# VHH binders against Actin patches distal protein 1 (APD1): the designs that were tried, part 3

Target 1, 316 residues: Actin patches distal protein 1 (APD1), of Saccharomyces cerevisiae (p38281)
Amino acid sequence: MAFLNIFKQKRGDEASQLSAKGREEISQSIKICKSDDAANEHSCSGDCKTEIEEGEQAFAKLKIEHETPLLNSSKTPKIHFVVPTSQIDWQHDACLEDPKSVQYKISQWCDKNSAKFSNVGTGKTLNCAVSSLPKDIMDIDVMRGTKNNVLILPYFIWLNDLRSDDVEATLDGLVPDLLDENISREKLLETRPNVAVARERAFVFICSHTTRDKRCGITAPYLKKVFDSKLQEHGLYRDNSDYRAEGVKIAFVNHVGGHKFAANVQIYLRNPNTLIWLGRVTPTIVPSIVEHLIVPEEPTLPFPEKVRCIKKYQSW

## First folded at step 16 (VHH; from p5 with S108E)

Design t7
Fold by OpenDDE, look of step 16:
Structure t7 (fold): chain B 316 residues (1-316), chain A 126 residues (1-126)
Amino acid sequence: as target 1 above (316 residues)
Amino acid sequence: EVQLVESGGGLVQPGGSLRLSCAASGFTFSNYAMGWFRQAPGQEREFVALISWTGETTDYSDSAKGRFTISRDNAKNTVYLQMNSLKPEDTGVYFCAADLYYYWGDYENPDEYDYWGQGTQVTVSS
């Protein structure tokens, strides 16, 4: 009984950190759940409860910062390049570890072009992340890191078979087109045979960069288990061999900033095209996130006090 | 061992100039964005300037804009802060810091930086 009270107290404190103005800001991007609906601890079936309990015990041992308001503590990506690595942890400088790698070249490109696109399109940052998404292990160039598929969010497209040597030339052409509101997805697909639509309903990225911060490494697996379990209940779970459309991919990513707010979770919804970046995510609230934000056709946001940044992008 | 060592601080009159240097060692300098922070007595540490790992991107606090210039020499593992038109309000300890992931845009937050120097004192006084 005492442990539940401490969690409630911490929740109460967090909720007080979100101002009325902040709530209004969030509401411009997504409908916020009614307090009663969010509190309805959507029950996980069977093993999910145990997973939540175990996770909460692990979380309780971690030092998470609870005093700083989360809203606008991160910047909204203009373009988020996500590179599959099939790994769940990376070196401290994950994207810059191998200068010959696709992720290195993309990172360099982002740095060089950040100023150029600062006032173009929606969002603020150009960034590259590595992820636990599966890479093609049958391709030697992919295994060497010199070639890879790249997920481009929030556009929900794959850039296939991108070679490190071609990154600059490719992105010099592709990114302006992506940021041009006059270029439709269909036109882009017609003109670029190496670009394909991501068929997922949503991508959920959990920071798991253990080498950089142990809190992320500890929290991420517990959250993923609960996400996976809940998504299975709704038929939305997809393993690496399941290519059915309209699923949800839960993946680990390297550092996204704000380790002190562990766990960090980035949720990209395809429809509406929206990023919800959450901090201080705990296993207990994951079912509610799935039920309200991911499963419905009209998503609603539970726990708005956990939002670091939120952006509804143009439908594309 | 990771080290950041600031130098170039001192006493200067209003309107004067200083050039701070920060020498880095013990890590891959070229993989880190470098930032300058300052802390006035009794105040919180505040962001002054940032330069990306390639030097292609720079940013400044509003107070520093137009007066300060951040630069780096990766061959020398050194970041610089040229400070012109100094004001008494610029007085404080200036810190050099290193950040791998500046591109997430939260580089004004000191908590995002991996490594810190000990600081160098800058005093602007008549």
Scores: ipSAE 0.866, ipTM 0.933, lowest interface PAE 0.6, mean pLDDT 93
Fold by ESMFold2, look of step 17:
Structure t7 (fold): chain B 316 residues (1-316), chain A 126 residues (1-126)
Amino acid sequence: as target 1 above (316 residues)
Amino acid sequence: EVQLVESGGGLVQPGGSLRLSCAASGFTFSNYAMGWFRQAPGQEREFVALISWTGETTDYSDSAKGRFTISRDNAKNTVYLQMNSLKPEDTGVYFCAADLYYYWGDYENPDEYDYWGQGTQVTVSS
């Protein structure tokens, strides 16, 4: 095996870093593309080609770590709370700057309750992030940071009108129900008027957190341009004012680790319900990601060596 | 400038105890999970213990469980490692480290930490 691994390393720098065991691990969550198909670039409109070229020039000047294998460099969430801020960058301590905020209280709850739920549900961690998703600027309590709507993945639901003072009581009730396989989505929605379905087929989060690491701030806009262009070709692009169902929402997110593996992209697919977190994403590979992983009803993974973590969740 | 300064290391006989301290400055200490790592000569840094930013959650390496206790005092910007029942195998340089821990990443991996101290030597020998 060492002989074959040495030859694999000589033939492909990053692709050879994924062991046969790692590839088998990933295959438990998603079908992997044949490597020849994955290696081919996919075309997009002329603007997309120019955006890829510009992005690749910007990426080439960055010091991005390429030697460490990516698989299992992050933990899969059991629940990922995503808090809208209408921002694309945050203070270094993103969720924790304001102790009165919804995201602070959620982060505190996650830390306090991590052991309680360690053996329940699918995935490992309880996570909170902030994002560029829009907040309701017409609500003074939202602008003060003490009220918000919160996206809850992988369940593809919104928890609406959550007040920071109510976070503990609300999550103490909601999270056990989310993790209980005997409680259907319909039953949960019937008893919780503040919970609504997220109608997107997928969310794509690109780490943009410049204040923590300039590589994320430099790379994220170039990636978003290419994602947007390719999704527009398929009629799946949804900006903040477009609420048509079954599209894809692209947003920026703070990134809580692995900035040296820029660019970081978290992809949540609704069906099959799957998280794919990719590192070292470049503009050149974005069309393949869209064509193989996001657009098809039966997704396949074109670049398994770029997986930081992956999880297929049980249908809810 | 961010600083983590370890203290409390020294020479101790097997079965003895030491209390390490790590004083933090230049960042909002109460927002960070804190970890202790150790490094024996010729080896990579090894995870010893973690305490979450609220202090409510701790974790330990297999070798540390039952013998070591991590704690923190957010008012003093200090994390501690109480080491009891020390063994010669515990000998090494002990580092404290800080990570803005939103329950992502692998906190046993030293590459995930934002800030590091310079280390304090612990020697367990008769």
Scores: ipSAE 0.435, ipTM 0.774, lowest interface PAE 3.0, mean pLDDT 86

## First folded at step 18 (VHH; from t7 with T57V)

Design v4
Fold by OpenDDE, look of step 19:
Structure v4 (fold): chain B 316 residues (1-316), chain A 126 residues (1-126)
Amino acid sequence: as target 1 above (316 residues)
Amino acid sequence: EVQLVESGGGLVQPGGSLRLSCAASGFTFSNYAMGWFRQAPGQEREFVALISWTGEVTDYSDSAKGRFTISRDNAKNTVYLQMNSLKPEDTGVYFCAADLYYYWGDYENPDEYDYWGQGTQVTVSS
């Protein structure tokens, strides 16, 4: 009974960090849960409860910063390129490990073109991340890193079979089209045979970059277990071989900044097209995130005090 | 060994100008965004300016905006801070720092930077 009270006190302190203005800002993008609804710990099944407990024990040993307000501590991406690597950890330089790799070329492109698109579209940054999403291990060029599929968020599209040598030319054409509100998704798909729709309901990215920060490495697996368990309860879990639509993919990503706010979780909802970036995520709150934010057709946000940034994008 | 060595600091009158330099060695300079921070006596270290890998992206603190210009020369592994219209409140130790993951937008946080210089003193006084 005493251990539950210590966790409640820390939650109370975090809630006080979100101002009324901050709440209003968040509410413009997504409906906030009523306090009573968020507290209703949608009880995980027996296995989920154990996972939560184990995770919480691990989390309790970590030094997480709790004083700094989280809201607007990160920038919303204009475009987030996510490259599959089938890995859960990376070298320190992550995307920059191999100059011949797709992720390297994309990263360079993002840097070179960020200023050009600064005032175009919704969001602020062009980012490339590597992820634990599965890469095609049967393709030698993919294994060499010189070719890969790339997930493009928040547009929920796959750019398939992108080669490193073609990254610049491809993105020079594609990105302007993506950012043009007059170009429909249908038109984009018709004109670009290498572009496909991501059929997932949502993508959840958890920072797991252990080499960069041990806190992320430690926290990420515990969160993923709870997410997976809860998603299974709702039939939304998808393994790497499950291609059914309307599932949720949980993946690890390299460092996303704000390691002191571990765990960092980025949630992309397809409908409504919204990014919710959360910091200081703990296993205990994951069921509520799934129940209120991911499962419903009309999502509501629990624990708004954990939001680092939030953006509702244009539906297309 | 990783090194960042700042230079160009000194005493200047209000309204004057200084150009700081930071020479980098021991790491792949072109893979890192470079930032400048400053710390006044008794104050916390604060963000001043950032420049991305290629130099295409720059950002400034509100206090630095319009007065300071950050630039870099990757061939020389050097980042610069041109400071114009200096004010007494600009007095402090200026630090050069390298950040591999600047693009997530939290580059104003000193904790995100991987490498730091020892700093150079800037004093603005009449």
Scores: ipSAE 0.653, ipTM 0.853, lowest interface PAE 1.0, mean pLDDT 91
Fold by ESMFold2, look of step 19:
Structure v4 (fold): chain B 316 residues (1-316), chain A 126 residues (1-126)
Amino acid sequence: as target 1 above (316 residues)
Amino acid sequence: EVQLVESGGGLVQPGGSLRLSCAASGFTFSNYAMGWFRQAPGQEREFVALISWTGEVTDYSDSAKGRFTISRDNAKNTVYLQMNSLKPEDTGVYFCAADLYYYWGDYENPDEYDYWGQGTQVTVSS
């Protein structure tokens, strides 16, 4: 990085795309790393170094757009429903593949109700995505897609055993309560037995949706390898069979727009409760992301020019 | 093959009305938000209106608010733009476009749209 900075012309530099106003905007949600720290490459050794090298070789073959400023190229969710599918790729219409599915009904509910909540809560939009998070293959209704557990961010809760036919009635009650700052987490959990806390300290979602954009499918596995290795160094990695609390879950998600800004990574931190959506993520910068954003109790942001959107949510 | 075909353009006097249609084929129309954009000669495409896939969300550019109405008929795979109180400044080629993920990004940005029509000319002559 230091070598690159010495020879790189200021014009066309991705870092110069972030205006002083944009940097100030980001600073309201998260402390930005000192220039020294952000410029330094954080690496890992052994297997992790090899994973970075392999990933960079794969990335070098791709056409990724670097001219358009990233900040505000996406919208911050008010609520983000994440539906497990145990899949890493989907049909072009992902959440809308099957009108009987939980994710279809949630997407429909989000669209029908977005205006009703436009002036309530923190964030802009009601969103649904599908993910590689595991589903219960022993339940026939889950296999059919008509029943599921649904992760609800930024609230870090699971809505369990949600049937597609019950989505409207359930969300009509649950979402207003989630957005009501006068209803505590304890009260909500006490009155809703199908709602449970998500114990992870963070979720990292990497776009893998190959059917929509080959760049996502090519890049996502290489990024996950580096994230996994770095998180394992800190004892924070949690795979599908690891139930220990306070770790980090990494999952693949469907295409979320901005494919020319690959790779897209959405990071939800529980405390402080913050969404950081990054574009143009490469294997080389993953160690710095982990060390500064994810591992510390007080996160700092190493690459503010890579932010597509950011939001610090009200504590719950 | 995906196709979006606009129709209903033409020449109209200032203060007049025109109704544009966009017929869709080759994709699941009812899953997509639909937008209208316009382009004057020598200018960039600009956002005019959006309607969500269920029809519950609509949005308009500042110049279109109060004068234009977007609607859709999912049974006919068609989106419409009713344009009233037309002004010479409304002159241009009008394009319809389809966007599956309208709520994640900036639907006023043409780069967010998956599919585009060929456009229909609207001329408001004074």
Scores: ipSAE 0.550, ipTM 0.831, lowest interface PAE 2.3, mean pLDDT 87

## First folded at step 19 (VHH; from v4 with P110S)

Design w4
Fold by OpenDDE, look of step 19:
Structure w4 (fold): chain B 316 residues (1-316), chain A 126 residues (1-126)
Amino acid sequence: as target 1 above (316 residues)
Amino acid sequence: EVQLVESGGGLVQPGGSLRLSCAASGFTFSNYAMGWFRQAPGQEREFVALISWTGEVTDYSDSAKGRFTISRDNAKNTVYLQMNSLKPEDTGVYFCAADLYYYWGDYENSDEYDYWGQGTQVTVSS
């Protein structure tokens, strides 16, 4: 009984950090759950409960910062390039480790072109991340890092077989088209044979960059377990060999900033096209996130006080 | 060993100018965004300016905008802060810092930076 009260007190303190104005801001992008609804639908199957408990025990040992307001503590990406590595941890310089790699070239391109596109499209930043998404281990060029598929969010497309040497030329053409509201998805797909639609309902990225911050490394696996369990209950879980559409992909990513707010979770919903970036995510709240934000056709946001940034993008 | 060494600080009159330099060593300079922070006596360290890896992206605090210019020379592993129209409120210790992951937008948070200099004193006084 005493352990439940300590968690309630910490939640109460966080809720007080979100101002009325902040709540209004969030509500423009997504409907906020009623307080009673968010609290009651945390039910998991027996296995899920155990996972939550184990996770909470691990989380309790970590030093997480709880005083700083989270809202607008991060910037919404204009474009988020996600590169598969099949890894759950990376070197400190993750994307910049290998100058010959696709992720290196994309990162450099993002830096060089951020100013150019600053006033174009929705969002603020051009970002490249590496992820635990599966890479093609049968392709030697992929294994060498000189070729890869790249997930492009929030557009929910794959850029397939991108070579490091072609990154600049490819993105110089593709990114302007993506950011042009007059270019339809269909037209883009027709004109670019290497572009394919991501059929996932949502992508969930959990920062797991242990080498950068041990808190992320410790928290990420616990959260993933709970996410996976809950998604399985709804038939939305997808393993690396399951290519059925309308699933949810849970992946680890390198450092996303704000490590003191661990765990960091980025949720991209395809419909509506929305990014919800959450900080201080704990295993206990994951079921509610799945039930309210991911599963329904009309998503609602539980725990708005955990939002670092939120953006509804144009339907594409 | 990683080192950031600030220089160029000193005493200047209001309306005057200073150029700070920060020489970096012991890490791949071109992989890091560079930032300047300052700390006034009895106050918390505050963000002043940021410059990205290639120098294409810069950002400034509200107080620095229009007066300060951050630049870098990757060949020299050096970042600069040109400070014009200095005010007494600009007085403080100025720190150079390196941030590998600036692009998520939380680069105003000092906790995100990987390496720090020892700082250089800037005093604006009549």
Scores: ipSAE 0.688, ipTM 0.865, lowest interface PAE 0.9, mean pLDDT 91
Fold by ESMFold2, look of step 20:
Formats: C-alpha cells, sequence, structure tokens
Structure w4 (fold): chain B 316 residues (1-316), chain A 126 residues (1-126)
C-alpha cells in the first residue's frame, strides 16, 4: 500500500509534465489508455507480486531523475541492428570495443551512411546495439567476434552468418532494399538466403549496461523477473533457447542514452509495427505494460508520460 | 581520468579568424563524436558544431554554417574548430564535448554529452 501511494504521487507529478501537444503526438502512433488509474491498478499474483515488491525496494535506493520531461529525449531509429553477445554487460564503449567485430563494422557503416538515407523510410537514425541474445559459442569466428547473426528491427528479420569483413557490401545492398517501399518482404526473402523472419510477436530490451551506469545494472534484472513472470501467465514467455513462434523475447541491451532516466525499456511490437521506448520504468508498472501493450491484438499505451520516443512503422 | 582541454581562443577583430583546438585524454577518443558549444555571458550554452566519430558526418548551427569548420585528428586525439569571418555575436566561452551515443539522443542538447572541457574565451571586438 505504501509504495503504491508513493508511486501514484510521483506519477501524478510526472504526468503533469506531458503537454496536450505531446499527448497528441503520441496518439498518432498508438491509442492511449482511457483511464490512467485503471492502468495503475493492474498487478499479478504469486511469484510476480513478490518480484514486484523486491524490485521496488531495490529501485527505492536509487537516484532517478524525475524532473525532465521524457518525450523526444531520444531519436527513433530507421533501422536498429541488434547484435547477440550472450552478455548482460559490456565495456564502456560496447559496440566499439573491438574494431574487428561485426558490431563495430555495423556501427561504422551506420555512421558513414546516415546522411545517404536521411530522406527515405520511417524513423531518423541508423543504430547498432549489443544484447544478451545468444551467440553461437561453437563457431570459432563467432567467438572471435568476426561473424554473427544480427537482428534487424523494426523489420523483424535476422541477417544470418554475417562476417565483419562483409558488413559494408552486405548492408550497402540490403538496407536500400529494406527502405524501398516497393520491395515486398516476400521478394526480399526470396533473393537473400541469409535473411530469415524473426518469429517473435515482440522484443523487449532492457538497458543493463552496468559498466556504463550502475542504475541500469541494478534495475534491469528486477524488471526482467516481473516481465518474465507476467508473460508466463499468458503463455508468451520465450527464453534464449525457445524458438516457438508468436512469443515475446526479453533481452538486455547496452546503454542507449539517458541512464539518469532508468529503467530504459525499448519495446518492439511486430503488428502493429511499433517502437515504444519507455523511461523510468519500475516493477509496479510492468503488469500494465504487458496487459495493454504486449498481449492485446490492438495495443494501448497506459503511461504516455514515460515515452522517450515512439514510432509506428509501415507494416512490411 | 577524462580530460578535454581547449586552446586557441583570444581577442580578434570582426572579420578575423581563430582556430580552436581541444586535446582529449582518458578515453578512447576515436570512438566518440565531438562537439563544440559556446556560451555568452548570461546565456545558456548553445550548440555550434558536431563531428561524428568516423569524421564522415559534420553538422553546424545556423549561425556557424558556412563560416566554421569542425575537423578531427584521431592520431593526435584532437578536435578543431576553424572559425572564419568572426562577428561580435560569436563572442563567448567555447567548450568542446564528447558523446558516445550521439545518434540516439539530441546532440544539440548540451545535457546529452558525456564529457566537457573547461572552455576557452573568444572575444570579437573592434
Amino acid sequence: as target 1 above (316 residues)
Amino acid sequence: EVQLVESGGGLVQPGGSLRLSCAASGFTFSNYAMGWFRQAPGQEREFVALISWTGEVTDYSDSAKGRFTISRDNAKNTVYLQMNSLKPEDTGVYFCAADLYYYWGDYENSDEYDYWGQGTQVTVSS
């Protein structure tokens, strides 16, 4: 009861910082829940309830910035490359640790090509991140970092067996095709045997980059526990070895900016194809996020004041 | 320990030129985008220029475009700002800054930068 009253007060203060114009901007991408109080009342039972209590105690010890309005504090990606590392923490420079690595080459390609694609597609940036998604530890080139499979969002595809020396040539060909509205998913898949569909209905990335900021490392595991528990209630949970279609995969991701707004959570929905990036996410609100954003065929947004950025992409 | 040390400021007449330098240490300079900001008395810091970590992308404020050129030398861990056709309104303290994740955030917003220098004074007067 006590933590809920504190949450309602802090939420009330934060919610007043979202202007009517900001709320209208968000509504262009997703319907906003009609009643914020009803959204706040969602909870779970059993282990999930206990995980929320433990998480809230850990969060209470942290200094999280609550004064700055969140909307437009981050840019929406045009393409987000997510590289598996089987790790939950990285060196401070993350993607740029090893110049021979796939993620370094992708980051370099993104920088060199950002202006070329500024006028096409939906979203603003070309970005690369590393993640806790699993890599093939039995492949020597993968262990060296010079080969990997790469998740490409918002297109929900895997680019498989990408070698670091091939990144430039591969992306020079692939990215224009991805951004060309006249090339169907079917045509792209027919011509590219190393490209496969990602079968998840959604990905949820939680910033865990402890080396960059301890708040991310402390908050991320508690959030994952609550997400996992709530998704299990709906039969949507998928761990790293579970390839069943139409589930939700939760993964950790490196720092993406705004660690003072911990916890940062990026949610990619496949249909409708939408990115919702939330800041200041706490265990208490996770059940409402799952129930309104992830489970329904027609998602609604329970906490618009927590949006750092949002983008509805063309279904592809 | 991270350090950014600006130099090259001074007093110059309108229409003149200055070249600012910013020497970096304590981090992997070649991984960071570098920016220049300036602050006039009584004003907030304002964005002047950005150069990406590969050097392939540059951006400028409206007031700097066409007159200022940002460049970097990764071998010397140094970023430069060549300022030509200087005007009295260019007067202020110039700071260099570093940002690893500039693509995700608003790099014109000074709050997004990881590291800052102490600044160098530029004064443009007759």
Scores: ipSAE 0.554, ipTM 0.833, lowest interface PAE 2.2, mean pLDDT 87

